VH-VL binders against ABC transporter G family member 3 (ABCG3). Designs and how they scored, part 4

Target 1, 243 residues: ABC transporter G family member 3 (ABCG3), of Arabidopsis thaliana (Mouse-ear cress) (q9zuu9r114to356)
Amino acid sequence: IAWKDLTVTMKGKRKYSDKVVKSSNGYAFPGTMTVIMGPAKSGKSTLLRALAGRLPPSAKMYGEVFVNGSKSHMPYGSYGFVERETQLIGSLTVREFLYYSALLQLPGFLFQKRSVVEDAIQAMSLSDYANKLIGGHCYMKGLRSGERRRVSIARELVMRPHILFIDEPLYHLDSVSALLMMVTLKKLASMGCTLVFTIYQSSTEVFGLFDRICLLSNGNTLFFGETLACLQHFSNAGFPCPI

## First folded at step 17 (VH-VL; from t33 with heavy chain K52Y)

Design t95
Fold by ESMFold2, look of step 18:
Structure t95 (fold): chain C 243 residues (1-243), chain A 126 residues (1-126), chain B 113 residues (1-113)
Amino acid sequence: as target 1 above (243 residues)
Amino acid sequence: EVQLQQSGPGLVKPSQTLSLTCAISGDSVSSNSAAWNWIRQSPSRGLEWLGYTYYRSKWYNDYAVSVKGRITINPDTSKNQFSLQLNSVTPEDTAVFYCARETYDFWSGYSYFDYWGQGTLVTVSS
Amino acid sequence: DIVMTQSPDSLAVSLGERATINCKSSQSVLYSSYNKNYLAWYQQKPGQPPNLLIYWASTRESGVPDRFSGSGSGTDFTLTISSLQAEDVAVYYCQQYYSSPLTFGPGTKVEIK
């Protein structure tokens, strides 16, 4: 995926600028992790949604988004999009939840759906949790935030997307859970999934796992490039990287 | 490099049970990337898929409706093989039986039959 | 069940000429999210098991001569042998793997005329 001179404006915004994303350029290679990083209101979620073709009706996109050299919009089902918070059904086991999601989304008969569910469980390191209740809400026992987040991502993997967009995969995770999530996502990328996700901030250990970084501030792209080049860029300017 | 070698009797009397075995080399019957199939071929019905077994965290089976209730396909991980049992056979079950590997890839999904056994002619006759 | 049909039932083609075999499925075998047609072609010579030629409708299996090509999408598919050789005399089958049960076409016999 690549984007060129991508600008997004929002209609109906009170007191905001007309432009939320301002002439952004970038790309993501197949099988890599590309992160969009920035503070609140930097435009990172808007850029993510623009790349995925999921902008709300109140937004207008200008510029080009290329997928494998094509300017066409990605078909529904060829990509996955994981919202910051996803509704899970606590009375189901992980396997059951993923299976019913597959029944609703995939064509064909039960054979294919079972195989993709088991593959998603393995890909998100959920094997030990597959027969556990998701829980939460009115239940005494349930999955922790890290496992719940991985279930949310596994749900999107059931469609076997070429590209997976994730809004804040580390949201409200402690440092250990965040590291496990990133290691799991790195493994998923190495299996051939192209990952693009947003991050508010990261630890040094998590930062080292990213392949490519798009830094945003006030809709402006401050840096786009490989992780090491990001560190070098800000060091050469006499300031530490603002991660 | 994957090879499927079939064994079993070629003559079975009506109402008895047809039993065939397929030995696997170059792959594992418990592979997460394959399903192990039986297919038969007769002049009257051509090529007909009968069913498969595969391992994805646990063993799964699926069988063609036409033979469901009479057919069992069992893996044997210790011998790296899988078997076909077809109960209550009739002369209409006379066919060449093939075992075949169906490769499953996480990203491309279902696959075709890339490796076939040599075939075993099974005749159901009194 | 997805019913597979083939035409013609048999075909006689001069050496070096093009042979064309058609296959039709009773419902689409295209999964648009992957842009993949779940269709394979097999060659079967007398006394031998079927041999895989083409998968994903148009992808040639390793070791298959480039004179074999597959085309089509959705419900209508074609196997083409651009320059028929003597060793290509066989029965050719199409097969869908979009849904269970997996089903085969009735076959097309190709002969030299």
Scores: ipSAE 0.128, ipTM 0.632, lowest interface PAE 6.1, mean pLDDT 80
Fold by OpenDDE, look of step 17:
Structure t95 (fold): chain C 243 residues (1-243), chain A 126 residues (1-126), chain B 113 residues (1-113)
Amino acid sequence: as target 1 above (243 residues)
Amino acid sequence: EVQLQQSGPGLVKPSQTLSLTCAISGDSVSSNSAAWNWIRQSPSRGLEWLGYTYYRSKWYNDYAVSVKGRITINPDTSKNQFSLQLNSVTPEDTAVFYCARETYDFWSGYSYFDYWGQGTLVTVSS
Amino acid sequence: DIVMTQSPDSLAVSLGERATINCKSSQSVLYSSYNKNYLAWYQQKPGQPPNLLIYWASTRESGVPDRFSGSGSGTDFTLTISSLQAEDVAVYYCQQYYSSPLTFGPGTKVEIK
């Protein structure tokens, strides 16, 4: 996926300008992790939605998004999008939840559908939780936030997306859960899935797992490139890397 | 290389149980990427899928409605084989029976029969 | 159940000529999300099990000669042998794997004219 001169305007979002994303350029290679990083109101979520073709009707997008070199719209199922907050069915086990998703959305035999579910469970490191009830939003009654987030991602993974967009996968996660999430996603990327996700901030350890970074501030792209180059970029300018 | 070797009697009397075995080499009956199928072929009914067994955290079976209630497909991990039992056979069950491996890949989503047994003609006759 | 039909029942073609076999499914076997048709073609020679030729309606299995090609989408599919060879004498079956149960076409017998 690649984007060129991407500008997104949204009415009422900013006091002095309706531009939420300003002339952003970037790309994500297959099987890699690209992070859109920035502070609150930086436009990172908007950029992510723009790339996924999921901007709200109130938004207007300028520029171009390319998928596999074409400007064609991504068909449903070819990509996944995981919202920051997702609704899960607490009364179901992880496996049941994913299985129903597979039954409703996938063709093929039960063998195939069950296989997809099991692979998704494994891919998201949910094997130990496969038979656990998802539970409510309270972790004391079900899965913790980290596991719930992974279940949300697994739900999208059931569709076998080649590109997976995730809005703030580390949202409300502790440092340990955050690291586990990134390691899990890194493995997913290594299997060929292209990952693009947003992050507010990360530890140095988590940061090192990214392949590329798009650093946003007030809608402006401060940096785009390889993760290691980001550190050098700011170092050369006499500034610490704003991670 | 994967090979499927079928064995079992070619003649069964009506109302008796048809039993066949498919021995697997080059793969495991408990493979997470395969389902083990039985298919029969007759002039009257053509190629007909009967059912399969496969392992994904636990064993699963799925059978065709046409033979459901009479059919059992069982894996044998110790011998790396799977079997077919068809109860209460009638002359209409006369066919060439094939075991076959159905492959699976998560990302590509493909699933097809890539390896077949040699086939076993089973005649139901008194 | 998805019912598969084929036409013609038998086909006699001269060596080196094109053979065309049609297959129809009672329901669409197209998965729109990936634009893939859950349709396979098999070749079966006497005394042998079916041998996979084409999957996803148009993808040749490894080792299958280039003269074999599959086309079509949704409910109508075609297997084409661009230049019939003596070794291509067989019965050809289409098969859907879009939904359970797996179902085959009745087959088309291809002979040399």
Scores: ipSAE 0.773, ipTM 0.883, lowest interface PAE 0.7, mean pLDDT 93

## First folded at step 18 (VH-VL; from t95 with heavy chain E102L)

Design t100
Fold by OpenDDE, look of step 19:
Structure t100 (fold): chain C 243 residues (1-243), chain A 126 residues (1-126), chain B 113 residues (1-113)
Amino acid sequence: as target 1 above (243 residues)
Amino acid sequence: EVQLQQSGPGLVKPSQTLSLTCAISGDSVSSNSAAWNWIRQSPSRGLEWLGYTYYRSKWYNDYAVSVKGRITINPDTSKNQFSLQLNSVTPEDTAVFYCARLTYDFWSGYSYFDYWGQGTLVTVSS
Amino acid sequence: DIVMTQSPDSLAVSLGERATINCKSSQSVLYSSYNKNYLAWYQQKPGQPPNLLIYWASTRESGVPDRFSGSGSGTDFTLTISSLQAEDVAVYYCQQYYSSPLTFGPGTKVEIK
């Protein structure tokens, strides 16, 4: 996926002249992790939605998004999108939840549908939680925030997306859970899935797992490129990397 | 290389039970990337899928409606084989029976029969 | 159940000539999300089990000669042998794996004219 001179304006609550994303350029290679990083209201979520073709009707997008070199829209199922906050069915186990998703969305036999569920569970490191109730917002009785987030991602994986967009996968995660999430996603990328996600901030260890970084501030792209090059870029300018 | 070797009697009397075994080499009956199938072939009914067994955290079996209630497919992990039992056979059950591996791959999503046993002609006759 | 049909029942073709076999499914076997047809072609020679030739309607299995090709989408599919060889004498079957139960076509016998 690649985007060129991408500009997003929001109408309604915001002034019509309010550009949330300003002339952003970037790309993500297959089987890699690209992070859109920035502070709150930097436009990172908007950029992610723009790339996924999931902007709200109140938004206007300018510029171009390319998938495999073409401007064609991604059909349903070809990509996954995980919102920051997703609704799960607390009364179901992780396996049951994913299984119902597979039954409703996938063709094939039960063999295939069960297989994809198990593989999704494994891919998201949820094996120990497969038979656990998802639960509600009381984490003492259900899954923790990290596991819940991984379940949300697993739900999208059932569709075998080539590109997976994730809005703030590290939201409200502790350092250990965050690292586990990133390691899990890195493994997913190594299997050929292209990952594009947003992050507010990360530890040095997590940062090192990214292949490319798009750094946003107030809608402006401060940097785009390889993770290692980010440090060099700011160092050369006499500033520390704003991570 | 995956190989499937079938064994069992080729003659069964009406109302008796047809029993066949398929030995697997080069793969595991509990593989998480395969299902193990029985398929039969006759001039009257052509190629007909009968059912399969597979392991995904636990063992599963799915059978064709046409033989439900009479068919059992059981895995044997100790011998790395799986078997077919078809009860209450009639002359209409006469066919060449094949065991076959149904592949699975998560990312590609493909699932087809890539390896077959040699086939066993089973004749139902008094 | 998805019912598979084939035409013709038998086909006699001269060596080196093109052989064309048609297969139809009673329902679409196209999964739109992946743009993949859950359709396979098998070759069966006398005394042997079916041998996979093509899956996803048009993808050749490893080791299958280039003269074999699959085409079509939705409900109509075609297997083509561009230049029939002596070893290609067999019965060819289409098979859908879009939904349970798995179902096969009745087969098309290909002979040398």
Scores: ipSAE 0.833, ipTM 0.919, lowest interface PAE 0.5, mean pLDDT 93
Fold by ESMFold2, look of step 19:
Structure t100 (fold): chain C 243 residues (1-243), chain A 126 residues (1-126), chain B 113 residues (1-113)
Amino acid sequence: as target 1 above (243 residues)
Amino acid sequence: EVQLQQSGPGLVKPSQTLSLTCAISGDSVSSNSAAWNWIRQSPSRGLEWLGYTYYRSKWYNDYAVSVKGRITINPDTSKNQFSLQLNSVTPEDTAVFYCARLTYDFWSGYSYFDYWGQGTLVTVSS
Amino acid sequence: DIVMTQSPDSLAVSLGERATINCKSSQSVLYSSYNKNYLAWYQQKPGQPPNLLIYWASTRESGVPDRFSGSGSGTDFTLTISSLQAEDVAVYYCQQYYSSPLTFGPGTKVEIK
């Protein structure tokens, strides 16, 4: 996936200063992790949604998004999008939730649907939680935020996406859980899934796992490139990167 | 390389039970990536899928409506085999029976019959 | 059940000439979310089990000669042999895997004139 001169504005606004994303350029290679980093109001979630074709009706996109070098919209089942906060069905076990999602959305044999669910459970390190109720506030005992986040990602993985867009995969995670999530996502990328996700801030350990970084501030792309190039860029300017 | 080797009698009397066995080499009957099928071929019905068995956390079966109630497919993990039993056969059940592996790949998302047994002609006649 | 039909029932083609086999399903086998057709083609030579040629309507299985090609979408599909060889004499079957139960077409016999 690549984007060129990508600009997002709110309807009824014509000024460049009113634009949430301002002339952004970048790309993600197949099977890699590309992160969009930035503070609050930097435009990172808006950029992610623009790349995925998920902008709200109140926003308008300009510029181009390319998939595999051609300008085309991806079919629904070719990509997944994981919201920052996702509603899960608390009365189901993790396995049941994923299985019913597969039954509703996938064609083919039950063997194939069952196998995709079991592989998604394994890929997201959910084996110990597979037979537990998702639960929540209303259901007494429920999964912690880390497990719920992994279930949300696994749900999208059942669709076997070529590209997975994740808004804040580390949201509400403690530092150990965040590191484990990123290791899991790095392994998922190595298996052939292209990952594009947003984060607010990264620890030194997590930073080293990224393949490419898009740094945003106030809608502007401050840097785009490989992790090593990011380190050199800030070292040359006299500001150490967190790694 | 995966090979499927069939065995069983080629002649069965009407009303009796047809029983065939498929031995697997190069893979396991309990493989998480495969389902083990029986398919028959006759001039009157052509190629007809009969059913499969597979293992994902537990054993599952699915059978074609045309033979449901008469068919049983059982795995045998100790011998790395799976079997077909078809009860109350009639001359219309005369066919060449094949065992076949149905596989899938998580990312490509397709299932195809990649390995077939050699085929067993079963004739139902007095 | 999705009923598969094929035409013609048999086909005689001179060596080196083009052979075309049609397949039609009783309902669409296109999964719009993937934009993929859940259709396969098999070749069966006398005394042998079927062999997979094409899946996803147009994707050639490994080891299949490039003279075999598949096309079509939705309910109408075509297998083409661009230059018939002596070893291509067989019966060809289409098969859908969009929904259970798996169903095959009745077959098209290809012979040399």
Scores: ipSAE 0.159, ipTM 0.601, lowest interface PAE 5.8, mean pLDDT 79

## First folded at step 21 (VH-VL; from t108 with heavy chain S111D Y115H)

Design t112
Fold by OpenDDE, look of step 23:
Structure t112 (fold): chain C 243 residues (1-243), chain A 126 residues (1-126), chain B 113 residues (1-113)
Amino acid sequence: as target 1 above (243 residues)
Amino acid sequence: EVQLQQSGPGLVKPSQTLSLTCAISGDSVSSNSAAWNWIRQSPSRGLEWLGYTYYRSKWYNDYAVSVKGRITINPDTSKNQFSLQLNSVTPEDTAVFYCARLTYDFWSGYDYFDHWGQGTLVTVSS
Amino acid sequence: DIVMTQSPDSLAVSLGERATINCKSSQSVLYSSYNKNYLAWYQQKPGQPPNLLIYWASTRESGVPDRFSGSGSGTDFTLTISSLQAEDVAVYYCQQYYSSPFTFGPGTKVEIK
């Protein structure tokens, strides 16, 4: 996936401008992790949505998004999108929840659907939780935030997406859960899934797992490139990397 | 190389049980990337899928409605084979029976019959 | 169940000539999200099991000669043998794997004229 001169305008989202994303350029290679990083209100979620074709009707997008070198509409199911806040069915086990999703969305035999579910569980390191009730915020015996987030991601994986967009996968996760999430996603990427996700901030250890970084600030792209080049880029400018 | 070798009697009397076995080589009956199927073929009914068994954290079986209630497909991990049992057979069950592997890959999306047994003609006759 | 039909029932074609077999499904076997048709073609010779030729409606299985090609989408599909060879004499079946149960076409017998 690649985007060129991508500009997104949304009424009322900025104090002095309707432009939430300003002429952003970037790309994500297959099987890699590309992070859109920036502070709150930087436009990172908007950019992610723009790339995924998930902008609200009130938004206007300018520029171009390319998939496999051509402008194309990504049909439903060809990509996954995980919202920052997702609703799970607490009364179901992880396996049941994912199976339900597979039943509704996938064609084919039960074998195929069950297989996809098990693969998703394994891919997201949820094997130990497969038979656990998801629970809710009020359920003391329910899944923790990290597991819940991974379940949300697993739900999208049942569709076998080639590209997975995740809005703030580390949201409200402790350092251990965050690292586990990133390691899990890294493995997912290594299996061929293209990952594009947003992060507010990350530890140095997590940062090192990214292949590419798109750094946003107030809608502006401050940096895009390989992760290792980011530190050098800001160092050369006499500034610390705003990670 | 994956190979499926069928065995079993070719003649069964009405009301008796048809039993066939399919031995697997080059793959595991408990593979998480395969389902093991039985299919039959007759002039009257053509090619007809009967059912399969597969392992995904546990064993699953799915059967065609046409034979449900009479059919059992069981894996044998110790022998790396799976069997077909069809009860209460009638002359209408006369057919060539095939075992077949259905492959599945999460990322590639492959899910088709890629290997078949040699086939076994089973005649139901008194 | 998805019902598969084929036409013609039998086809006699001269060596080197094109053979065309049609298959129709009672329901669409196209998965729109991936833009893939869950349709396969098999070749079966006497005394042998079916042999996979085409999957996803148009993708040739490994080892299948280039003269075999699949086309179509949705409910209508075609298997084409561009230049019939003597070894191509067989019965050809289409099969859907879009939904349970697996269902096969009745077959088309291809002979040499």
Scores: ipSAE 0.515, ipTM 0.793, lowest interface PAE 1.1, mean pLDDT 92
Fold by ESMFold2, look of step 23:
Structure t112 (fold): chain C 243 residues (1-243), chain A 126 residues (1-126), chain B 113 residues (1-113)
Amino acid sequence: as target 1 above (243 residues)
Amino acid sequence: EVQLQQSGPGLVKPSQTLSLTCAISGDSVSSNSAAWNWIRQSPSRGLEWLGYTYYRSKWYNDYAVSVKGRITINPDTSKNQFSLQLNSVTPEDTAVFYCARLTYDFWSGYDYFDHWGQGTLVTVSS
Amino acid sequence: DIVMTQSPDSLAVSLGERATINCKSSQSVLYSSYNKNYLAWYQQKPGQPPNLLIYWASTRESGVPDRFSGSGSGTDFTLTISSLQAEDVAVYYCQQYYSSPFTFGPGTKVEIK
């Protein structure tokens, strides 16, 4: 996937429309982990949604998004999109939740549907939790935030996406859980899934796991490139990397 | 190389039970990427899928409605084989029976019969 | 069940000539989310089990000669043998694997004129 001169506007104050993303350029290579990083209101979620073709009706996109060199919009089902907050069914086990998702969305025999579920469980390191109840209501003890987040991502993996867009995979995770999530996502990318996700901020340990970084501030792309190039870029300019 | 070798009697009397076995080499009957099928072929019905068994955390079976209630497919992990039992056979059950491997791969989504047994003609007569 | 039909029932083709076999399903076997047709073609030579030729409607299995090609989408599919060889005398079956149960076409017998 690549984008060129991508601008997104939304209606703002009475007399004008605000530009939320301003002439952004970038790309993601197959099987890599590309992060869109920036503070709140930097436009990172809007850029993610623009790349996935998930913009709300109130938004207008200008510029081009290319998939494998083609100016085509992403069809439903060829990609996965994981929202920041997802609804899980706490009365189901992890395996049951994923299995019912497969039944509703995939063609084929039960063998195939069960098989994608088991592989998604393994890919997200959920094997020890597969038969545990998801929980998550105040009255039910269940999975912790990191495990719940991995279940949310596993649900999208059931669709076998080539590209997976994740809005804030580290949202509400402590430092240890955040690091484990990123290690899991890097392994997933190495297995052939192209990952594009947003992050508010990262630790030095997590930063080292990224393949490519798109830094946003107030809709502007401050940097796009490989992780090492990011460090060199800001060092050469006399400023520390804003990571 | 995966090979499927069938064995069992070629003649069965009406109302008796047809029993066939398929021995697997080059793969495991408990493989996470395969389901083990029985398919029959007759002049009147053509190729007809009968059912399968597979292992994903536990053993599962699924059978065609046309033979449900008469059919059982069982794995045997110690011998690395799986069997077909078809009860109460009639002359309409006369066919060449094949065992076959159904392949699965997560990213490709393959759902096809890539390896077949040699076939066993089972005649229901007399 | 998804009913598979084939035409013609039998086809006689001169050596080196093109053979064309049609297959139709009673329901679409296209999963539009992946843009993939869940259709396979098998070749069965006398005294042998069926052998896979084509899957995903148009993808050749490894080891299958280039003269075999598949095309079509949705409910209408075609197997083409661009230059018939003596070893291609067989019955050809289409099969859907979109939904349970897996069903096969009745077969098309291909022979030399």
Scores: ipSAE 0.351, ipTM 0.668, lowest interface PAE 3.7, mean pLDDT 80

